# VHH binders against Protein SPO16 homolog (SPO16): the designs that were tried, part 10

Target 1, 180 residues: Protein SPO16 homolog (SPO16), of Homo sapiens (Human) (q5vvc0)
Amino acid sequence: MAESGKEKIKWTTTIIISSSLKSYEVATALENRSHKVRYSDSVENGSIIFSLSGVAFLLMDTKECLLSTEEIFLAKIEKFINIHQNSFLVLSAALHGPEEWKLMFRIQQRFLGCNLRILPVHNTVNAINLMCTIAKTTSKPYIDSICYRMITAKAYIIEQSPVWKTLQKIKLNSDSVNPN
Below, E stands for the ipSAE of ESMFold2; O stands for the ipSAE of OpenDDE; V2 stands for 0.75 times the mean of E and O plus 0.25 times the DockQ between their complexes.

## First folded at step 4 (VHH)

Design g45 (from f12 with Y101F Y103F F107W; framework vhh_8k46_1)
Fold by ESMFold2-Fast, scan of step 4:
Structure g45 (fold): chain B 180 residues (1-180), chain A 125 residues (1-125)
Amino acid sequence: as target 1 above (180 residues)
Amino acid sequence: AVQLQASGGGFVQPGGSLRLSCAASGFTFSSYAMGWFRQAPGKEREFVSAISGSGGSTYYADSVKGRFTISRDNSKNTVYLQMNSLRAEDTATYYCAKDIFPFSYTWEESDYDYWGQGTQVTVSS
C-alpha cells in the first residue's frame, strides 16, 4: 500500500502505535499513509510514537479523564514524559465546556516546567495532520542528511535504526518500573 | 543461535482444519513478536498473522480474519496458527518468522530477521 521509494528523498518514517488504538480511526488512517506502522503492548495506552523524529504523542479524551480519578491519569502522563523527551499530550474534547477546559488547565499547572506540550484537537483528521506536521518538521534535519539517505537505501541496519533505539528506550524504562 | 522449527502442515479438504506449530530457541522469546507468512506456487510471499511478545495482541491479514487464530505459549517457546474453514486458496508453504524489534509487532516482511523452514499446507478435494 504505502509507497516505499528507497532512492527518493521523501518523508517516510516508522510509527509505533499503542495496541489500544488498533481499531480506532486514527490508527487505520496512519496505516494508509506512506509510513511503516508497528503496534506495541509495551507503550502507554493512547501512545503514537514517530521513531525517526523521537516525537511521542499521548492521545487522551478529556471527557474520559473527567470520569476517572485524577491520580490515575496524571500518573500516566508523568510516566509518559519520563520515557519520551519530546512529548505531546493530544486532548480531544478539551474545549467542549468549562469542566473540560479546567481539566486542561490543571494538567498544564501540574506539569509546568516539564517537557510536555498540550494540543487540544476537535477531530481525528486534524489530530493526524497536526501530529504528522510536528513529526516531519522535527525530523527534517535527518531527512536532509546524506547519511540518512544512504542508510535507508541499504539493507536495514538494526543498531543504527531509530526504531531500535526508541524500543530499547521503552524497554529500559519499563524494566525499571516493573522488574518482574 | 536463533532457530525456528515449523511443523503441522499436511493435506486437508476444503472446510477442514490444521494447526501449525513453530518452536523457537536462541533468543528471549517473550520479548519478540512472531509472524506467520505464506507463499503459494508462482506467487510472492504474503503476510498471514502476527502476535505480540506478550501474546496480548494479534494482527491478521484480511484474507484470514475470522478463520485463522494465532497464539503462543511463552513457557514452551512456541507459536501456533490454528487454521479453520480452509479454502483452496490457502494452499501454500507456511513460514514462521521472528520480528527484528522487541516489544512491538508488524506485518512488514522486511522487519522480520529469522525465518523457519516452511511447512506445506495443501487444501484439495
Scores: ipSAE 0.565, ipTM 0.801, lowest interface PAE 1.0, mean pLDDT 82

Design g48 (from f12 with Y103F S104T S110D; framework vhh_8k46_1)
Fold by ESMFold2-Fast, scan of step 4:
Structure g48 (fold): chain B 180 residues (1-180), chain A 125 residues (1-125)
Amino acid sequence: as target 1 above (180 residues)
Amino acid sequence: AVQLQASGGGFVQPGGSLRLSCAASGFTFSSYAMGWFRQAPGKEREFVSAISGSGGSTYYADSVKGRFTISRDNSKNTVYLQMNSLRAEDTATYYCAKDIYPFTYTFEEDDYDYWGQGTQVTVSS
């Protein structure tokens, strides 16, 4: 027909998951999709990064946030958004309540002018479907390129992805030496 | 050039212990995960253990969990495999390998790009 309305190309990418999530249902479910999965112990706990587009998700449990001090989880979110240009906060909330809405409102107010988007989710399946939909949509310019079609395997190469520079910066920062 | 030199193999009785070493050069060692793989006579190569670049994360094949310990010394560019409670089934040539991609880790054989020559471990009698 036209050009690419009937895609013969499967969307594939490398997903980088924080080591903190290795034993979680979300990691196992992502491993069962058609993407390559790799782990990192240098990214923020709860991170899931789609390397092709550079889209980054921070998974946080609403119950765990409510058990910690506000300063702790807000600092974690701030650190995350300062590292990743296209950032999403995925808030898991099995039960709705006033405290959940209050938490979300506080986060929205604190990061109003930032590149952070908040995604409330109720279960792992919804979280995965939402993350994959966003990542695929954000990857569309790369998927539609002639280069992607000719060299699809290179989409899995971390050194060629938008994420490479971010991971390198994290490593360099973590290698700082304390002066005596 | 990337070089990986494995050593420490030998003959041991069942229940014995050995410590394997892999000396690495030619790359930024602390940025890459390292793995140990083995190949028994007449069998295909199999995964044994992996360690992240920082040493903060380790992974083990079910057959060696609780008996083997992987570790690394980034100041010496060396990765180690401590093998305890050795069994006849552990008889194999052991290979150390470098992950293709820095700052991340995997236990998938296909994502390792450089391999050492190997060191023979024989558990008998």
Scores: ipSAE 0.562, ipTM 0.802, lowest interface PAE 1.0, mean pLDDT 81

Design g49 (from f12 with G53Y Y103W; framework vhh_8k46_1; at its last look DockQ between E and O 0.31; V2 from the best seeds 0.00; counts 0 for: pae E 3.4 > 2)
Fold by ESMFold2-Fast, scan of step 4:
Structure g49 (fold): chain B 180 residues (1-180), chain A 125 residues (1-125)
Amino acid sequence: as target 1 above (180 residues)
Amino acid sequence: AVQLQASGGGFVQPGGSLRLSCAASGFTFSSYAMGWFRQAPGKEREFVSAISYSGGSTYYADSVKGRFTISRDNSKNTVYLQMNSLRAEDTATYYCAKDIYPWSYTFEESDYDYWGQGTQVTVSS
């Protein structure tokens, strides 16, 4: 028989968003997704971090990258991946063309072997859906692990509690035969 | 022990201004974001404004944007709310609160762990 009485843990997470994105559509849309949102001045501009999964996304505009020097955007990506072990680069409004392909190729060459995943996205809705799907998928083993740890910790605390130990001692003492 | 003391409330006519203060003690003030929340009679508590640990970033509820300014003085362990162009709808008890987590800020009430006693603001003609 299935044990009823425990509600399933619904997937919810805390999302840390760079203050640089606070007024952007992506931030407003994430605020409306039933997850908790926090902002930080201490993370790289363009960062969105899903705390439960540990997955970090760096949002960059393909047009801005193509207009800037290669050194600038590559240094930004390098700093990001050195801080976050599970890193994704989200390239906004990327339409397939020679310059977009060359930009992605340059990034891939520079960070070969660094486990950086590049995600070209067409619009904000696509970006949000993709980020949430990746974060949810990567968080499931962690959530299952947390549930197991909580159950194990509760059992251990009960067994090690001063009340439990005192009750065991009293019971043992009361079972003692006092001959007279 | 963490303590938050809010002050500066009072009676003011529509269009007037007030400055609220919140004096904090018992924690490393410069490491935490601070927030202001308000509760009107018969209504639930709502978010007003938040300020990052350094004072470099602020967040405002849409109802107060352009009228209210949050600021802080880390040397005095104090957070302020400057309230301009006050409306009857701003009538409420105002509470200052400490964020649970250092180094980030939020409008999420459930992520604030310590609350001040509140200061009453009444806007009426």
Scores: ipSAE 0.571, ipTM 0.822, lowest interface PAE 1.1, mean pLDDT 81
Fold by OpenDDE, look of step 5:
Structure g49 (fold): chain B 180 residues (1-180), chain A 125 residues (1-125)
Amino acid sequence: as target 1 above (180 residues)
Amino acid sequence: AVQLQASGGGFVQPGGSLRLSCAASGFTFSSYAMGWFRQAPGKEREFVSAISYSGGSTYYADSVKGRFTISRDNSKNTVYLQMNSLRAEDTATYYCAKDIYPWSYTFEESDYDYWGQGTQVTVSS
């Protein structure tokens, strides 16, 4: 019985990339992954949007942030998260030392409780892999599968809870006492 | 109805220049990217250049970089292709095309839905 090699259907999607990133390695790399890539002047500079997944990424270089006034890059982030409901800040640095971590913490503190998640990355490949993974997992039908798994896991945890087992025993004992 | 009318083609000697124009109607011109494509006899249609809806971004095929310039005037609903330093290999029918989706642009032929009549460019000594 020849195991019909299930051709792993390569996940492909539509990506909108800021025109500002056209010359950057990240754009070229995404183009080479068989995704439908479009560019736009209407999106925030440095942004990559997976429209079908409903997720948006803002790419920023940590060094550039450190060299700029805090007000400038914070304002940019704020503008971005106000537009996109599922927002990720991709912070690139070759090394994540104390200064880079301090910056991340500052940004996290500033946007505490907001729809912003920070993704520290150390190279383009890492950034692309993370973005694509997030986009894939948030796309249909994968999100449905994940939700189902979460529900099942939750149910399992509850069923395996010692508290639940105890309650079941108590209930069984109470039903045995009222034969009437 | 969407209409694209290209003009400006002709005969030119190698090293010469031409300016193509494409007048658009029937859609919100300022919302869509525009592209130029060309097709030589016996060859497939190839991408030449694209310009974003705002004109803020332009893209060129490697074969025409540094020689061709795409521009647009949204007030006139017209896109232009300035062709300088023309070569024999630039001989083709040139087509203006509208991007399918607003507010973004691409370089793939499949993402263009309306095509104008072609204008012939012949570069010969």
Scores: ipSAE 0.578, ipTM 0.832, lowest interface PAE 0.8, mean pLDDT 89
Fold by ESMFold2, look of step 5:
Structure g49 (fold): chain B 180 residues (1-180), chain A 125 residues (1-125)
Amino acid sequence: as target 1 above (180 residues)
Amino acid sequence: AVQLQASGGGFVQPGGSLRLSCAASGFTFSSYAMGWFRQAPGKEREFVSAISYSGGSTYYADSVKGRFTISRDNSKNTVYLQMNSLRAEDTATYYCAKDIYPWSYTFEESDYDYWGQGTQVTVSS
């Protein structure tokens, strides 16, 4: 490929994480995998967005959901799927027993016909592995980054391009791209 | 066109204080994280401090942590750096910087560009 080094090129990407997760294990673990992590105050709390893959994950703790009002967490999920075209709900629980199963079925029933997939996970590592696998599998530009014309700077080059900066407008702002 | 005008530099004795200001124009200020770089003659540029576009998160280099405070006023399109307990090693030209991405932030120095000539801070007995 373009990179000259002793190691195989690892897939890396840009991830936008809700600032509510900044000090959490999930943010640190994604940085440790050499992904470019950016934070947003403008996305739903618990959001993890793989911008280049076009997939978004909403992280929710099942215990917290079971203690919460149903209408509150359903409204949060509804808002999330209305913003993101390819949405996943990551439900975390140590064990997925009868109550967790009932919750998952209730959410599935509520969002039947919507673009939402539910991913039960047991811990942060399980969640990260699954999210990264899904994002890598759906990443249409990952081949372009491997075959990039320049020797170094794969996802970073795409991220800094005028096309990328235009696509990252969350609120339809018409900001000029930064000169590079 | 993006314009950043840093001001408030000057001469100060060790232990003194200065407040830097950076007036911004040519972009939607409230959408971008802002920061400060400094460069002493013959040395590499150092990323000093940054603040998220909402003002809710901040970064400080270890060399200035506890002595410098960054803040912003989105109604005035201005970012500030309050510099207390100044030392000789703080002598540098200070540059205001803008995150290159809107509506998100990181405090990695590679994601910030600076504009203008900066403002000189000199700390000497």
Scores: ipSAE 0.294, ipTM 0.669, lowest interface PAE 3.4, mean pLDDT 80
ESMFold2 (binder alone), look of step 5: mean pLDDT 81; pTM 0.806

Design g50 (from f12 with Y101W F107Y S110E; framework vhh_8k46_1)
Fold by ESMFold2-Fast, scan of step 4:
Structure g50 (fold): chain B 180 residues (1-180), chain A 125 residues (1-125)
Amino acid sequence: as target 1 above (180 residues)
Amino acid sequence: AVQLQASGGGFVQPGGSLRLSCAASGFTFSSYAMGWFRQAPGKEREFVSAISGSGGSTYYADSVKGRFTISRDNSKNTVYLQMNSLRAEDTATYYCAKDIWPYSYTYEEEDYDYWGQGTQVTVSS
């Protein structure tokens, strides 16, 4: 389903997907959307990050969690939250029975007071639609702004110029060698 | 300056094999993904394969999956494309390319900033 609004600037973003997911239906479906897709070995397994909005999703299967040590998957969630300010845990299960709900409750209790939202999903289509809706909603004030249009136009002009290349090199050197 | 030098193209019969090489210099090779793209006469350039900077992950276009293997040797700053079971449809100029962003990889052509010289592959009987 392609969604186009009254926006003069189409909502497009780069989606960074963990390499662990590249063979999964979720990755294939996201590749078929209008957004650019990148894969990374440097992100936590199960990660899907929408760069424009800064929203990060950690995909976990409830059966896989129940088969592993609780300390292991809780440590994984904690590491993810510490890296990403706007974090969502996407818990997939064919059925959300009592054991799955109990697991979800324990995770909520463990991370009470943290900026983590938990999203139970039953299938890949639901997960994708939910992630895309959240990411779009979070980025909408940004893409609707006059500032976003100005930045986009300016970037297009300056990116082609020696001045932009010089500034980019200075910024990279500043970040690496010459601290402010 | 960033330089990419592709080699290994040639004439081969259907069912044959070729190995392409791309020697890179001027950047931290192990931090960037490398890609192979191809362009046949009268067609748009298409993605063939990509490999992460570490070599730990690869990506293939459906048309070459199971026949082509991308690999890299970070000690030699070289990326390779092993092409097996070649078909007439594989006839194209093959290009190696460097990803713009470190620590990630993509099939999106627009996200590659430096391109090697093409190497011609002709598959004919």
Scores: ipSAE 0.554, ipTM 0.802, lowest interface PAE 1.0, mean pLDDT 79

Design g51 (from f12 with I100V Y103W E109P; framework vhh_8k46_1)
Fold by ESMFold2-Fast, scan of step 4:
Structure g51 (fold): chain B 180 residues (1-180), chain A 125 residues (1-125)
Amino acid sequence: as target 1 above (180 residues)
Amino acid sequence: AVQLQASGGGFVQPGGSLRLSCAASGFTFSSYAMGWFRQAPGKEREFVSAISGSGGSTYYADSVKGRFTISRDNSKNTVYLQMNSLRAEDTATYYCAKDVYPWSYTFEPSDYDYWGQGTQVTVSS
């Protein structure tokens, strides 16, 4: 039956976690946040799905990606985004070194124009807070604002040179004119 | 519409065996955990067994562990319950159940809906 007194309860949701993550800190922490947690053998390894909001997260360890072939993890990401319309890639980057940035940039370029948001995170608490915020709001404009700012901040550090900015300004293929 | 049709029940003597089948339609079978409930005369409904969508994870109630085996054939949209070493206390109507959520499993009975008339199992000498 329909609930009463909903305004007095804290937000809780059902979370589907890949069986591959069952022994990981992220699964235990989500269980401890009073969310209902379910497991799945049939989703891609690293999947975390928030059922009510329709958002899906693919958690990937940057170190594991760097040790594997590029084609394998890119195919995994592509398969994931083809299944889930509102998909996010959560990259755990322990060292945040040049290898991690190169990987993130490579993934970003490969899926440019796709419905994929990339969330670089440095610890489990940040990852959980971002995933829960995205799932709770359900507002795409709000979510896009947060994700876009994070991605733009990372890209800005790479693009600090004057030459790089000049080349971007004189685009040969313009997708907008700004007549106002 | 979701349809779950249990079959394979009947009369069997103590120590005998039966295999129950549940034919499923109206949903993507491999995406859902499936289970079996039973209701004995004058007793509450009991959650007997469950299997994840892939078949990689299974659950058995303590009363049937070691005697019953759950399995599924995703190509045939069918879940099975192989019942061995049957006892008089296993006499019940057995209901095929489907998890309410896709791509996931728990073994909490409140997350499962059972369907149809079930199939009657009677263990008697």
Scores: ipSAE 0.213, ipTM 0.407, lowest interface PAE 1.9, mean pLDDT 78

Design g52 (from f12 with S104T F107Y E108D; framework vhh_8k46_1)
Fold by ESMFold2-Fast, scan of step 4:
Structure g52 (fold): chain B 180 residues (1-180), chain A 125 residues (1-125)
Amino acid sequence: as target 1 above (180 residues)
Amino acid sequence: AVQLQASGGGFVQPGGSLRLSCAASGFTFSSYAMGWFRQAPGKEREFVSAISGSGGSTYYADSVKGRFTISRDNSKNTVYLQMNSLRAEDTATYYCAKDIYPYTYTYDESDYDYWGQGTQVTVSS
């Protein structure tokens, strides 16, 4: 029974961030974490993708959504969920009031039956902590059989994209996950 | 199959300019990001700049931002580093490198698989 130093095993992954976010606080903060960060010109603006888990986040500012046409941002969300089977929409607002809740409800109605989760956040720190927690806990995939069949059929067409093939290559070369 | 040939180094006075070139062959050049790294005597190798395969995005180390410009000509399979307002602390061997992964780019040197021989830049009076 001698004293022995124990090495702490830490979860690591490759994070793909849209080039649109390169100068934003969220990108700088993720670079300063233990994860490997890469950027892409070929992903949807606002995308943050955790390669090992396959979890993808679309960051949108709630005020920008309220100022744009509904058709434009809904089309963006639909394109995103068709590429990523495990998708989250991150809606940022300093305050979530009646208009923000109404917007979230409209998005949820539009994508009923789809594998999309909506995450309201107040600031960059909240967003990062939430995204990292979700990605870590989903490192072992769980499949909802109904949603999986629908999304897989749609995703088969999108899977042929260069971006999707690149993400799969990165997943094969990512650091191992040691769940505790 | 992959070959990277860096050139354009030399002697320059503080405040001067140099343009480095890296000629690439043996891979689909436009699909891969290219990076520039440098190593000064007695120091660790450090990241300088990266450019996406398309040329649409660039990334710079804070120490060179505003002074250096990375660019590429995909028709000539060549990446360039334009260095302006050179300082004594820019003295180093400069290396061009190919990213391991297509369609993305990074500052992390561990994700670069092929390296050029290097070209020496000396900034002194």
Scores: ipSAE 0.609, ipTM 0.836, lowest interface PAE 1.1, mean pLDDT 81

Design g53 (framework vhh_7qbe_3)
Fold by ESMFold2-Fast, scan of step 4:
Structure g53 (fold): chain B 180 residues (1-180), chain A 122 residues (1-122)
Amino acid sequence: as target 1 above (180 residues)
Amino acid sequence: QLQLVESGGGLVQAGGSLRLSCTASGFTYAMGWFRQGPGKEREFVASISGSGGSTYYADSVKGRFTISRDNAKNTLYLQMNSLKSEDTAVYYCAKDIYPYSYTFEESDYDYWGKGTRVTVSS
């Protein structure tokens, strides 16, 4: 790592955006970044796909959902998660009022145990930053695996020390009922 | 390799209209029109998805130009209305290198034609 706390190499990726979003602020903002943006009319309306990371986002407006039947938007979400294994639902205005909050909770319960993750967002900037962070993180598992190995190795060295093992046995013998 | 053939260019007065055509074999990819004016870099004009269901236009041509395609005839069209002197350029037909999406990025297009010249006089 050791890049003086500043990232000198800018992360760039390829983003596929549903044609349904091409006039939306989110598409314009992504186009204005250094990422390569492509559009598709063969993906579900509201889709934003980060091809290199294999992550897919479905953008939905809670106000529009509240104006439609529950069956319609739940079927759309179900269809999306059946196509994309790493799926996120990005809900705009999800926390603006009790009905929007209740809708978000209803969706969470319906897809409990599925591969869907839900991201309530307040504005376009937050949505873009979250999507880019998730996609970038998913694309860099090698860096995370190195960090994990270093943490695990440090813990192992501590646990294998004769002094630590002796202290551990003494503590367990004195606190035998319910160790936290 | 695939060669695209542009046609329909010519001299037209400001406010006039022209329709450009481009033919290609294997018409399953997104297609686009690009242009290069005198002393300028090549710029995006319009694109259309492989199905014809989606179109995208440069801000400078929105409301004036219409891109369309006839997949049965392997033909791409650009209908140019309300032409301005700044529309004077060589117009190029290009094919997207990816079959299931479309873009306005020049670097994602291949199979460029020789171009057709459009001159708009006042």
Scores: ipSAE 0.169, ipTM 0.505, lowest interface PAE 3.1, mean pLDDT 77

Design g54 (framework vhh_7yz9_2)
Fold by ESMFold2-Fast, scan of step 4:
Structure g54 (fold): chain B 180 residues (1-180), chain A 124 residues (1-124)
Amino acid sequence: as target 1 above (180 residues)
Amino acid sequence: QWQLVESGGGLVQAGGSLRLSCTASGFTFSSYAMGWYRQTAGNEREWVAFISSGGSTTYADSVKGRFTISRDNAKNTVYLQMNSLKPEDTAVYYCAKDIYPYSYTFEESDYDYWGQGTPVTVSS
């Protein structure tokens, strides 16, 4: 049937994914959603590009950023935004806290006035759904609205989350076991 | 919009050499994989060589070892150096651009071309 089911995916596109992500859940899930996926060694590690929509996503883990040299990942972001007109930084982490939030705002401050939007995500499913929603629409006001909503929701979760406060307490207790 | 302009074709004796050039405009050249295709009268077009945005190359079996594809991103130009030419290399040569930026995987169906082509005639 032509009008079969609410479960049918009506939108498919072509996606260029960095070869660095080939074994990651995000790449596998996008392949399984009926999109045409192409892997590339010529793009920055962590890139997911919806070329037909003119949008590009740079996937970075906030925890890894906090463990690395700031100048290294800032240079990576700057290179990325200089190549792509509609750039999004997708920041993922299992544990969210004040340091992750501060890092996000530091990145935002560094690239103030540039064509970069920051999209904080908790998990792969959320990341995929947001990337696909943004790629499906190229309306700037709608994209800006999505980004603003995500930032507002994230601020609330970090600042007032009992789960985050509980995890932070457990992490601090675990870290105190390491002798040095 | 975007365009490709091929040049460098001509008449050459078997065993000779030619260098084809393709100058691109209207898109960010360095971001796209480029290729060369050829077509003879009465035949479908066939791919000849491919070069990724990162510089990785691949060749059709019929030209491997004789042809070399290269690019100069500063000049927005892709080249095809053709050595040891054979009469069967006689064709109109077309420059092609990948429809997707930043791809290094060769997929013949993902290439588009809008150039007028440059004719190459190899006499026996």
Scores: ipSAE 0.000, ipTM 0.310, lowest interface PAE 10.8, mean pLDDT 76

Design g55 (framework vhh_4orz_3)
Fold by ESMFold2-Fast, scan of step 4:
Structure g55 (fold): chain B 180 residues (1-180), chain A 124 residues (1-124)
Amino acid sequence: as target 1 above (180 residues)
Amino acid sequence: EVQLVESGGGLVQAGGSLRLFCAASGFTFSSYAMAWLRQAPGKRREWVALISSGGSTDYADSVKDRFTISRDNAKNTVSLQMNSLKPEDTAIYFCAKDIYPYSYTFEESDYDYWGQGTQVTVSS
């Protein structure tokens, strides 16, 4: 009939991935993790967006950046952060040596005080694990979200009761957040 | 109401070509991804090709390099050019619309407003 009674609800979400990445390992791996994956031509190349979490990731290869003019990739990053309020740059390199660290420092200095966070990763598995962890912790996990909605629904019913409203008035009057 | 009308099917010999058409109405055609799926006699329906609202295309391995999907937003049509046809391409071909605008997926369950289909028969 069904799955084992001991199996819990796993965190799954909807991910919007740039069409530019549909043949890349990262897209295939996210699909294999049971997330609902959709592709879009309307997002910046390299984008991976966790809509329910409100976070967006821009994937860039460090070697490709070093082979390009600095102004080109910095302009791409600037455009991305201006569109997405909670932005992460996922910067991939097999080895983050001195040249890669200098690149990261230059990007950090250029966007100092902006909403951008930089995530250095060594491979696709590390990138996926970090993106999923950040998205999951930024929004309530699926299990926690279900529990939260159940608690909220029950709380609403209780809050609308005359008894609960009276009890809350008493508690708020006796409870001191600032005792001194 | 959404309408999808397939046409262009027929009988053709192996190695021949056919061009299928799908005329769409009842929705903002340019905003949605369109797909072609097929169902062979005694088999399950399978995805063949898709084209996004932005023009990105993708194909099943069995038809890659032989089939070309295209769209004409001014005429609200999606087309499938089928070259080097094989007997195993014999099937009813269906036109489908993604349920969400401005994005697309390879999951058949996210495609709605299926057309009635057009028969393609390839003889040896």
Scores: ipSAE 0.439, ipTM 0.741, lowest interface PAE 1.7, mean pLDDT 80

